# Ledger of designs, part 15: VHH binders against NADH-quinone oxidoreductase subunit I 1 (nuoI1)

Target 1, 152 residues: NADH-quinone oxidoreductase subunit I 1 (nuoI1), of Koribacter versatilis (q1is57)
Amino acid sequence: MSIAPLLRKVFLIDLIKGLSITFKYQAPKDCQTEQYPQERPVITDRFRGQPMMKLGENGETLCIGCNLCALACPENLIAMKSDRDPVTKKKVMVTYVYDVSRCMFCGLCEEACPTQSLKLGTGYEMALYSREGMVLDRKVLEHRTAPEPYEK
Below, E stands for the ipSAE of ESMFold2; O stands for the ipSAE of OpenDDE; V2 stands for 0.75 times the mean of E and O plus 0.25 times the DockQ between their complexes.

## First folded at step 9 (VHH; framework vhh_8k46_1)

Design p5 (from p2 with S102P; at its last look DockQ between E and O 0.02; V2 from the best seeds 0.00; counts 0 for: pae O 9.1 > 2, unsure alone 64.7 < 65, placed apart)
Fold by ESMFold2, look of step 9:
Structure p5 (fold): chain B 152 residues (1-152), chain A 122 residues (1-122)
Amino acid sequence: as target 1 above (152 residues)
Amino acid sequence: AVQLQASGGGFVQPGGSLRLSCAASGFTFDDYYMGWFRQAPGKEREFVSAIDWSGGNTYYADSVKGRFTISRDNSKNTVYLQMNSLRAEDTATYYCAAGTWPLFKSEEYDYWGQGTQVTVSS
């Protein structure tokens, strides 16, 4: 109840000391966060992002229509339809649907693919205004571009 | 507004050659599979050939493999069918078709051309 505690309370000394500490860290060089979207994270090759289907060197489809990716998916979000080539009698993938809105990015479909056609790429910007855009077809998956990882 | 204009048909001797063209308009040609079908009078429409949107994968019916070659030119929105070593059984109306995912069945194609007659006779 001395005059010293009262003076500190009246002049808000403790508040000013606290503000001083906080102000010390206002310099932009002390910011430890990434300033998205102007600063983008470096994405490693093992990142499991936007699904894509790789094409061969001549632009041909590498998928053989085995349905292993659909069977491996725990959310059952992959559906494909195949048909047989009348000449070779081999299965050919005709339609492919990937519902990325339900995807947990586990990578099991990528691991199941025997031709390494289906891959979870490095893309991480997937937000859309509608659910319909989250259901990807074969064309979207085959033409998708993944950002390259950058050196630090 | 979608149009497929097939041309290049005609009369040819057995063993001869023809080149069919199908010019497309009213849709994004680069996003579509293109296919050729043929129909002889009194028969069902039969698959002949197909090509994917990049041109990297081509498909042929057993009856035409080795004799016909499909190609596409995305800059001109045109698909071609080079028919060599023509036989009498190749006589039919040839139709071009476009679809997003079709390969071998006529019902899988969205758009169809008017057809061009190919007649092979001695």
Scores: ipSAE 0.013, ipTM 0.377, lowest interface PAE 8.9, mean pLDDT 78
Fold by OpenDDE, look of step 9:
Structure p5 (fold): chain B 152 residues (1-152), chain A 122 residues (1-122)
Amino acid sequence: as target 1 above (152 residues)
Amino acid sequence: AVQLQASGGGFVQPGGSLRLSCAASGFTFDDYYMGWFRQAPGKEREFVSAIDWSGGNTYYADSVKGRFTISRDNSKNTVYLQMNSLRAEDTATYYCAAGTWPLFKSEEYDYWGQGTQVTVSS
């Protein structure tokens, strides 16, 4: 039976219908939300997460100390020191610092890297109790270990 | 010669305030991050606060957040540490340091000043 338009407005029938539909799909069987940490998302290769530095096949650094990543960073959270190799006279990276606590994971630093040394990895569980642990040096970036998955 | 001269330390009661100053010379002041560290007897030197070259970013140890404020005046080559609501556990020798990044480890800083003693006691 079609309810008169005025009565539908007075009794808020459309609103009630809308709410009923919305709540119907709130049943657990219809839940589309992943229940972290029991359920974790499938992370794609292009995911912008934990920064890391890739090494060459022999474990050598791929960073050439060009500083382009630091210049590309809108947050200015990258700093590095470079020196000249005494034999080759090429510029080499000596120290590298990445303050991940200020990172918005935009990926501009990764794109700016001519050797593809710097990469935002797939790690996303980066929460720490202190900011001190969020300033990453080259040792951390180059020797990243698999993170221990969070468990409640 | 590089010099970092700290001043402003002394005796204060709990809840009191002190303002430390560190005057720098012998290097390009505005190219460096400035930091404060402290060392209590029998303890390791620990990070307190740091400020970037422009003063736009500041860093604090969790133990001093909300109580200490770091600032700098590049025209005077001086860095300051305003310490409010001082506690007994803040008692230490405070050191001024200069580095190229606000790292939390003392070994990452290039230059160090002489220590100034801060004693918080009733």
Scores: ipSAE 0.007, ipTM 0.273, lowest interface PAE 9.1, mean pLDDT 87
ESMFold2 (binder alone), look of step 9: mean pLDDT 78; pTM 0.781

Design p6 (from p2 with D30S S54L; at its last look DockQ between E and O 0.53; V2 from the best seeds 0.00; counts 0 for: pae E 7.0 > 2)
Fold by ESMFold2, look of step 9:
Order: C-alpha cells, then structure tokens, then sequence
Structure p6 (fold): chain B 152 residues (1-152), chain A 122 residues (1-122)
C-alpha cells in the first residue's frame, strides 16, 4: 500500500501539472491556431466558394446564354435573361441571378458551363445581414477577381 | 442626383466624322450597360449601339455596323461613340443611357441623358 501515489491524488498534483502546462503555453508565440480575421487561411484551387463569372482577356462576357447552369442546379437558384442581337440574331446574356443564400456549393453549375464562364471561386466571407444581398446579379459576379493559385 | 451629359454633336458633311461623349455621375458607372439611341424628327427612338460594363462586348444596329464604334472609359465615367462615314440618314438627336435590364430596348434603360444633335447635310 504505497502512500506516494495516494498523496499525489490528495494534493491534486495532476491538476497542478495540467494548469502549469496550460500556463506555460499562454505566450502568443505558442499559438497554433489561425487568428481569423487577422490571419487568413490559404485557399486551394479546388475550393468551392462564392460564385463568379470569368471574363475574357478584353473583359468580354464568356457566357452565351445557354441556361445549362440553371438546369444543372439542384436548388434551382439560377435565373438568366437574354436579348437577341439585332445583327447576329443570337442570344446575348443580359442579366444573371444567383441566390447564394440557398447554394450548397456542389459545383454542378460550374461543371455544366460549356464556356467555363461560371466558376465557384475562393470567396469565403459571404455573411450578410439580409437575404436580398445574397442574391447576386451579373455585375457582382463579373466583378470578382480570379482566385490566386494555391502556394502553401 | 444621376446625370448623363451628352456632347460632341454638330453639323458635318456626308462622309465626315464625329465623336460623341457621355459623361456620367451619381451612380457607379462600371456597374451599368451604356447605350446610344437616336431619334429623328417624327420617328421613334431607335437603338444605335451598346457596350457592357468593361467594354468587352459591343453591339451595334445593322445600319451603323462598321461605321460607328462604341467605347467606354470607366476611370473617367464616360462612354464614347465614334461616328465615321456619316450619312444624311444619321441625322438625329443622339441620347446616351445607362441600364441593367436590357442592351437593346430603350424602355428598359434606367437613366437617360439630354441628347446631342447630329446633323449630316451638305
């Protein structure tokens, strides 16, 4: 019947050891977590974030108004309007609506796009105080920048 | 208050050139389609040209294709219409407009300028 292990329990030595270890790691240099929003994570190329519509080299719209992305969306959150060009008689996409509030970021719309215009980008800060702001139009989608490639 | 100020109109002989300008204020210029429309006396306002918000897509009525060139400068909040090889039939008041709902339909544009007169005659 050893007294030493019993006394160790009576005096809460394991608790004191634990407290001293956590106290030892209070220095900011030992913090292992990312301190959002001051520290930001590196986002990979495969990340499926806030939608964007890519533009060509001269800023031209790559979307041809085919509506395939809207048909592919399981939540039916995409709508578009097109006009016909009076010269070519072809459809021109004029407005595009994407309701991000119901988006599950599945990427099916991106996969369906034949011109690779629609893309789920790297934007992850999408919180707003109203649902109306979560409905993105063509202007907002086309003003997104291309995501930076993953480097770390 | 939203303002669209068109300028650059005048009198030219057939075959001449003019450059129209439309300066915008009171809204975020880069978020809008810009269009030019014209109205001759006794006629309905008709589509001339349109340009998307970054200038990548331009559109023209068939009667002006190849002769007119639309451009925009988002740093100066200005849209331009370069009119070459002018004909007497181009005589009209030219209006600039800004919108988000249609490129080609004048009734769906949100903001309109006061117009500038272009007269092509010998």
Amino acid sequence: as target 1 above (152 residues)
Amino acid sequence: AVQLQASGGGFVQPGGSLRLSCAASGFTFSDYYMGWFRQAPGKEREFVSAIDWLGGNTYYADSVKGRFTISRDNSKNTVYLQMNSLRAEDTATYYCAAGTWSLFKSEEYDYWGQGTQVTVSS
Scores: ipSAE 0.034, ipTM 0.426, lowest interface PAE 7.0, mean pLDDT 79
Fold by OpenDDE, look of step 9:
Structure p6 (fold): chain B 152 residues (1-152), chain A 122 residues (1-122)
Amino acid sequence: as target 1 above (152 residues)
Amino acid sequence: AVQLQASGGGFVQPGGSLRLSCAASGFTFSDYYMGWFRQAPGKEREFVSAIDWLGGNTYYADSVKGRFTISRDNSKNTVYLQMNSLRAEDTATYYCAAGTWSLFKSEEYDYWGQGTQVTVSS
């Protein structure tokens, strides 16, 4: 039986129906929220998280010291120094600094890297008690391991 | 106090081999790249070899490439230079150095050891 339009307005039937639907999905069984840290998200390969440097097969750096990643960074959080290899006479990266505390994880630095040496990995649990630990150097970036999952 | 103690130098015939060692103390060894330089009489000090913090990258002068091998053991705070197929022109005082900035420029090394003499003669 169709309720008369006027009665529907007076009794706010549409509003009540809307609210009932909304609250129906507030049941725990219908909850779509992941309860961190008990529940963690599935991280995709394209996730932009923890910065790292890929190494070659023999552990050599793939970075060619071109500085394109630093130039691409909107936050200017990357700094490097390059030198000339005494054998090949080619430009090589010597030092590298990445301040992750200022990173917005945009991925422009990764895209700018011609050798795909620099990568934003899948790690996302990077919280530290000290900012000094967030300034990553070449040593850290080239030898980073997966972090231990956070537990209360 | 920072110390770099080099050893392993001596007299050797052409074609012979020597292994230099440099033991470090007084600083965090793994935070530094290590280099070897040499100076012959009447010549300028020249770059020989360098190795980064964890040994992932090694570098050599053209004159020693294929004959010398640099390595490090961070558990012993020691850097090594294996010198094979030694030539008369390799005769020099060899210096160990530690740095944090540049692998190739002597002025960028923070600490220097005492030299060890290598003499290649028939």
Scores: ipSAE 0.017, ipTM 0.307, lowest interface PAE 6.3, mean pLDDT 86
ESMFold2 (binder alone), look of step 9: mean pLDDT 80; pTM 0.796

## First folded at step 11 (VHH; framework vhh_8k46_1)

Design q1 (from p3 with N57Y; at its last look DockQ between E and O 0.79; V2 from the best seeds 0.00; counts 0 for: pae E 9.6 > 2)
Fold by ESMFold2, look of step 11:
Structure q1 (fold): chain B 152 residues (1-152), chain A 122 residues (1-122)
Amino acid sequence: as target 1 above (152 residues)
Amino acid sequence: AVQLQASGGGFVQPGGSLRLSCAASGFTFEDYYMGWFRQAPGKEREFVSAIDWSGGYTYYADSVEGRFTISRDNSKNTVYLQMNSLRAEDTATYYCAAGTWSLFKSEEYDYWGQGTQVTVSS
């Protein structure tokens, strides 16, 4: 029952020692983290971020309605509907749905796309307060812009 | 209640021009494909033209390609069909329609207007 004086001494010495150690790392030069949102990381080309659909040089849709991206997705979060043009008899993609809330950003859909229309871009600021906003339609996917470059 | 009001029809000489409009209400206009169909007496309704949500993609039947131009104004909830170089074969009742899951098949469109008559004759 004679642990109180030792514990009190050890506690005060150990507390001061611990505070001294952590205080030594308070200098701004020792900060190893990016201070979001004031500092933002440089995103590499291989980053798998917000999904988007590339358009051709003349603004035309590159998607041919093959459904290969939906079949490749392990979370089954992609749905599309196509229709046949009565003149050309080719499939035309009519509607496309991508549920980003369930997306694990694996890139398998991007790899499966034969026209390289679907891609995971570099955008990483996708947080929303609602799940409904995470369900992307064709309009959002085809008109996404690249995020603004970060400038320090 | 959903309403599509087609207007702008009339009588016109061959080679003339006419502009149809279709005003929509009762739904979120920018979420829908808009299409024009036509039906001559005794014939089935046929596809004429369609336009996507933003106006970036337009589709035309082969018989009207190059003569007709579809456009939309999402601020006025209105779709337009500019018909140039009209021929007697273009005589029909023209219907506007709104849909979300099909462009070319009339039976898959959700909402329809009452139509406007276009007559091309000497």
Scores: ipSAE 0.006, ipTM 0.311, lowest interface PAE 9.6, mean pLDDT 78
Fold by OpenDDE, look of step 11:
Structure q1 (fold): chain B 152 residues (1-152), chain A 122 residues (1-122)
Amino acid sequence: as target 1 above (152 residues)
Amino acid sequence: AVQLQASGGGFVQPGGSLRLSCAASGFTFEDYYMGWFRQAPGKEREFVSAIDWSGGYTYYADSVEGRFTISRDNSKNTVYLQMNSLRAEDTATYYCAAGTWSLFKSEEYDYWGQGTQVTVSS
């Protein structure tokens, strides 16, 4: 074995070179990382986050109980039940369940909604300590509350 | 034990008004839809009105639309049915019910109260 390779190993030259490169890019000027939660990301209008149901101007549901959103979901995380309204004789949504814990935020359900009732909002701070609470019902979806911001 | 206690029924003349109340206990009231059904002698039980858990959505049978108003007070675990402009055909035993799934189908309700008689006659 040539003395040169042995010396390189003994003095860990390759490791030091690697570390030097790594530390070089740790300089603040080269840092691209946002320091959450002190620095929060700018959320765009197309962001797919917390699911919600939009209401009409008078607070009425825009959902027509068509079930297209459930059918469009590749994870099958949407379930709903509909009844026939005795006055209008139209199908109406009665119950709605959205398991956000299994959601990959693809937006297919939103696209499938003919009335644009279902929307993925801009909220992204949805973490919980248990899966319980991640199953969203109609009440939660229609009454969006502002998320409480996480603080260290 | 689950209990639905209905009250407010009675005898009234055509054009009169009654207010039914149903007090609930033994379950989480705010998690349930509340409904009113009625059954006249020799007829099947029929849907009258229903209200969702928050009170944001109300539904009525075609025959009572514009005359009856359903409401709820979750702080009192009570659902109400204000019945105005009563007609002879409104004569029936009225039942309060609680459900978690459907609004219009009696078979989908989980809990039922005792009936309260409403008689509309001259």
Scores: ipSAE 0.014, ipTM 0.275, lowest interface PAE 8.4, mean pLDDT 87
ESMFold2 (binder alone), look of step 11: mean pLDDT 80; pTM 0.798

Design q2 (from p3 with N57Y L103F; at its last look DockQ between E and O 0.02; V2 from the best seeds 0.00; counts 0 for: pae E 11.3 > 2, placed apart)
Fold by OpenDDE, look of step 11:
Structure q2 (fold): chain B 152 residues (1-152), chain A 122 residues (1-122)
Amino acid sequence: as target 1 above (152 residues)
Amino acid sequence: AVQLQASGGGFVQPGGSLRLSCAASGFTFEDYYMGWFRQAPGKEREFVSAIDWSGGYTYYADSVEGRFTISRDNSKNTVYLQMNSLRAEDTATYYCAAGTWSFFKSEEYDYWGQGTQVTVSS
């Protein structure tokens, strides 16, 4: 072994060079990181966040119980039951469940919705200490309020 | 074999009315959304109207809202489009379609009928 390579290893020259480069780019002037929660991200129009169900002008459901959103979900996190109203003969959604804890926010369910009832909104602060609260039903989806912003 | 047969097209004066019909066969009619699309010469095919399985929900393009009415009779495997207050800009070949996806996207309809010509002219 040449003495030069050995010396480089002993003095960890390559490691120091690597660390130097890494730290060079850690300078505050080069930092693009937002300081959450003091700095909150700018949400774009294409953002896919908190699931919700849109209501009609009179507060009526826009869901027609077609189950297309459930079929479109690659994670199978949507389950619903529909039935035909015996009086009106209209198909209606009876139950709806959305497990947001397994959601990867791909938006396929939204695209699949023929009435644009299901929407991924702009909310992103959905973290909970328990999974049980992440299983959303129709009531939660239609009347979901914006969560309180997290503060340090 | 799946078949969608549209009829009812023709010539009409502005302000007139037509009723289109589309008879379906070869599939379970009540399991499908039914839609009407139209294509004018030199233009892209555009959404006109759609109806869900039971007729509980209907949708219309903004350009035809209030003038056109879509309905269906599942016992006859037929979807209808009542067109009132027709305008020159309604002139197009109208197509009936069946699908199990979005109402508004033509690419997502599974079956298409032959077009019926509607001409609105003085």
Scores: ipSAE 0.000, ipTM 0.232, lowest interface PAE 11.0, mean pLDDT 86
Fold by ESMFold2, look of step 11:
Structure q2 (fold): chain B 152 residues (1-152), chain A 122 residues (1-122)
Amino acid sequence: as target 1 above (152 residues)
Amino acid sequence: AVQLQASGGGFVQPGGSLRLSCAASGFTFEDYYMGWFRQAPGKEREFVSAIDWSGGYTYYADSVEGRFTISRDNSKNTVYLQMNSLRAEDTATYYCAAGTWSFFKSEEYDYWGQGTQVTVSS
């Protein structure tokens, strides 16, 4: 009967063909991956990275103390305290805590914010040596700046 | 050690003005909100005014609204209380305080000054 299909299976011809294809694409010029950190991605404005809180023109907080971001967060990683302003008798945000270590960057808190104060910025280099440093307070969130743009 | 040194108190006639100053040391001033409280003899300590760490939001008790102005200078680590149109009821010892939590309740403040006496009499 036919020996050709058996010989191909015995000598693993299909495996060798697969290996040769992989070897053919070993040239560095054909690499599709970005070689971080020498090559860095271009980040769009819609990227959901490091959380930050925007301040108004005069450095005033834009947060109104509504707690909607904390309610929207599926991981419950946001906590805020508000207090009553004795002059206006309205809620004012006093403290704010954001635990980035549990954040999945879904953007639901950003979407829930009515004053567009809370935003997931474009920063993506957030690694730290401790979990305690990943609990961000109000000062860190309000004074965080975007990194210098990297151009390819 | 943390110190809050209040000054600028004194005697003044009704309708007069005084400016209180509170110089801070021993902590990162820009991280703290500052408040002024007052206590008349035989009365509880009363909230007067507060200012956030940036100076962008100021708060006043109803009894002093429109007459007192709070300000801060983070370069000099000092908070000020300009008191205008003083009344006899404003007579008290004025204390400055620094905190990171609530603006309005005295038990939420971390550091307190020694106080400065303000007396309004004719």
Scores: ipSAE 0.006, ipTM 0.208, lowest interface PAE 11.3, mean pLDDT 77
ESMFold2 (binder alone), look of step 11: mean pLDDT 80; pTM 0.798

Design q3 (from p3 with Y33W N57Y; at its last look DockQ between E and O 0.02; V2 from the best seeds 0.00; counts 0 for: pae E 12.0 > 2, placed apart)
Fold by OpenDDE, look of step 11:
Structure q3 (fold): chain B 152 residues (1-152), chain A 122 residues (1-122)
Amino acid sequence: as target 1 above (152 residues)
Amino acid sequence: AVQLQASGGGFVQPGGSLRLSCAASGFTFEDYWMGWFRQAPGKEREFVSAIDWSGGYTYYADSVEGRFTISRDNSKNTVYLQMNSLRAEDTATYYCAAGTWSLFKSEEYDYWGQGTQVTVSS
């Protein structure tokens, strides 16, 4: 081995060069990172966040129990049961489950909803210490409560 | 055997009206969405209208919105398409379709009827 390559290894020249480059781009002027939670991101209109179900003007469900959203989900995280109302003879959604812990927020379920009942909202602070709270039912989806903001 | 029998097609002048009917048998009618599609010569089959299980929700292609009305009678296992203010561009073979999970795409429908010809010409 030539002495030159050996010296480069001993003095870690390549490592130092690499680190120098890395640190160069860590300068505050080049930093594009928002300092969460002190700086919160600006949410756009196309943002896909916390699932929700829209209600009609009178507070009625817009879900017709068609199951299209469940079929559209590549993660198969939506499960629902429908039944027929004995009086109106209309199919109605009886139970609805959305496992947000497995959601990749692709929006296919929203697109598949013929009544535009299901929507990915602008909420993004959905982290929990337990997975059990991430299985959302109809009540949670229709009556979305704003999460408590995280504070440092 | 599943059967969808469409009827009501014919020749009509522009501005005229027709009512299509599709009688279903061989399956539980009330468990299916019903749809109408049409295909003109040299064109692809296109969505016209769909109706949910009980008739609570109806859907229309933009080209027929306000002119066509879809309805169903579950007691008769029949779906209807009232076509008003017909135009030359409405000339096509109309098909009735049934699906448990179908709305706008033809590929989503499980059963298809024979076509009925609608010709709008002066």
Scores: ipSAE 0.000, ipTM 0.239, lowest interface PAE 10.5, mean pLDDT 86
Fold by ESMFold2, look of step 11:
Structure q3 (fold): chain B 152 residues (1-152), chain A 122 residues (1-122)
Amino acid sequence: as target 1 above (152 residues)
Amino acid sequence: AVQLQASGGGFVQPGGSLRLSCAASGFTFEDYWMGWFRQAPGKEREFVSAIDWSGGYTYYADSVEGRFTISRDNSKNTVYLQMNSLRAEDTATYYCAAGTWSLFKSEEYDYWGQGTQVTVSS
């Protein structure tokens, strides 16, 4: 009950000390975070982002319709339909559906693909206003028409 | 409004050649697979050929493989079918079609053209 401790409580010294500490770190030079979207990370080649399907040198589809990517997916978010080419008698991929909304970006589908057609690219801006837009079809995957990116 | 206009048909002697064209409008051409089907009078419509979005992968019916070549020009919104070494059994009305799902079954294509007559006879 000395006067010094009481005066410190009356003038809120401990609160002011606490506030001064947090205020000390307000300078931009002390900010350790990246301020999205003005500051954006540099993405490495091995990043596992938005799925895409690579095309060959002549623009042809590299997918052979084997369904191995769908079998490898732990979330069962890949579906494809294939038909047999009447000339070559080989399976060809006709439709392909990839539900990115449930994708955990594990890369198992990429590892399973024998022709290296399916891969997880470097795109990370995939937010959309609807779930239906998160279901990617063959057109989107092969054309690499990722959802609209943020524009400054 | 979607429109597919097939042209280039005519009369050809056996062993001759024709080039069919199908001009498209009213949809985003590069988003669609394009196919050719044919139908002789009194017969079911049958698959002839198909080509993917970019032209990188092509499909042909067994009866026309090696004789017909499909191609597309996305800048002109046009798909072509080059028919060589024509035979009498190739006589039919040839239809172009556009779809996003299946390639070989006619009932699964979204849009169809009016057709162009090809007659191979002497």
Scores: ipSAE 0.005, ipTM 0.190, lowest interface PAE 12.0, mean pLDDT 77
ESMFold2 (binder alone), look of step 11: mean pLDDT 80; pTM 0.801

Design q4 (from p3 with A50L N57Y; at its last look DockQ between E and O 0.04; V2 from the best seeds 0.00; counts 0 for: pae E 15.1 > 2, placed apart)
Fold by ESMFold2, look of step 11:
Structure q4 (fold): chain B 152 residues (1-152), chain A 122 residues (1-122)
Amino acid sequence: as target 1 above (152 residues)
Amino acid sequence: AVQLQASGGGFVQPGGSLRLSCAASGFTFEDYYMGWFRQAPGKEREFVSLIDWSGGYTYYADSVEGRFTISRDNSKNTVYLQMNSLRAEDTATYYCAAGTWSLFKSEEYDYWGQGTQVTVSS
C-alpha cells in the first residue's frame, strides 16, 4: 500500500515541481527574445519596408508618371495622376497617393517601376496615432517626413 | 483626325493562330499605352492585354495569359496581338485602344478602334 500518490495530490507536488522548472529559466541570460525597442534588428538590404520615392542627385523626381505601380498593386492602394509637360512633351507625375495602412509589402509595385523611383525601403516603424497619416502623398514619399511613433 | 484601325480578324479553327494589328495615326503614339479589349455578344467589354509606351511592360488577362502576346512597333505606330492556341471562348470582337490613364478599365482609354471580328469554331 503506497501513500505517495495521495500525498502528491494533497500537497500539490506536481505544481511545485512545475513552478520550480519555470523559475530556473527566469535568469536574464536565458532570455532569447529580441527586446524591442531597446534592441533593434539588423535590417538586410532585401527588406521590404516603408515605401519611398527616390530623388535624383539634384533633387529632381525620377518618377515618369507611367502608372505601372498602381496597376501592379493587388490592394489598389496607389493612385496617381499624370499630365504632359508642354515643353518636353513627356508625361510627368503630378499627384501620387500611397495608402500604407492596406499595404502588404509584396514589392510588386517596386518591380513594376521602370526607373526604380518607387522602392520599399528599410523602414519598419510605421505605426501612427491616426489613420489619415497612413495615406502618404508625394511630399512624404519623396522626403519621408512622417514621424516614427516611438521617437515622438 | 485620330484613327485606330484594327485588322487581322477572321475565322479560325480551334487551336489555330491569328495576329491582330492596330495601326494608329493622328496622335503621338510613343506617349500612349495601348490595350486590347474584346466583347462577345450579350457580354460586357473585357480586358485582354495592355502594353506600355516602350514595350517593356505587358499585362494579360488571366484567361489569355500564356497564349496571347502583345507587342508594339513605335516606328510603325502599330500594336500587335499574337493569339495562339485559340479556343471557342475567344470568339469576340477585338478592339484596340490608346490611353494615358488607369489602363485596365475601358472608360479610361482616350481613343478606340472600330474592332475586328475573331471567330473560333470547328
Scores: ipSAE 0.000, ipTM 0.123, lowest interface PAE 15.1, mean pLDDT 76
Fold by OpenDDE, look of step 11:
Structure q4 (fold): chain B 152 residues (1-152), chain A 122 residues (1-122)
Amino acid sequence: as target 1 above (152 residues)
Amino acid sequence: AVQLQASGGGFVQPGGSLRLSCAASGFTFEDYYMGWFRQAPGKEREFVSLIDWSGGYTYYADSVEGRFTISRDNSKNTVYLQMNSLRAEDTATYYCAAGTWSLFKSEEYDYWGQGTQVTVSS
């Protein structure tokens, strides 16, 4: 072994060079990172965040129980049960669940909804300490409020 | 094999009426939304109307709203389009389609029928 390679190893020259490069780009002037939660991101119109169900003008559901959103979901995180109303003979949604813990926020379910009932909103601070609260039902989706902003 | 067979097209004077029918086979009809599209000469295919699997929800293009009525009979595996107050602008080849996706674009439908010609002329 040449003494030069050995010396380079002993003095960790390559490691130091690597670290120096890494730290060079850690300078505040080169940092593009937002300092959350003090700095919050600008939410765009195309943002796909908190799932919700829109209501009609009179507070009625816009969901027609068609199940297209569930079929469109690549993660199969949407499950619903529908039945036929005995009076109107129309299909109605009976139960609806959305497991947001498995959601990748792709928006396919929203696109699939013919009544635009299902929407990915602008909320993004929806983390919980327990998974149980991440299985959303109709009531939660239709009455979902913006979560309180996280503060350090 | 999946088949959608449209019928009911023809010649009609302005202000007249036609009823289109589309008979479906080869798939579970009641699991699909059904839609109607039309294509006029030299124009792109455009959405006309859709109906959900039970008939509980219908939607119409603005150009046909109030004049056209879509319906379905699941016992006959058939979707209908009642066209009233026809105009010259309604002249086109009409197509029925079946789909389980967002249903306002032609690309989102899984199955297509053969077209039936509707001609509105004095």
Scores: ipSAE 0.000, ipTM 0.212, lowest interface PAE 11.6, mean pLDDT 86
ESMFold2 (binder alone), look of step 11: mean pLDDT 80; pTM 0.800

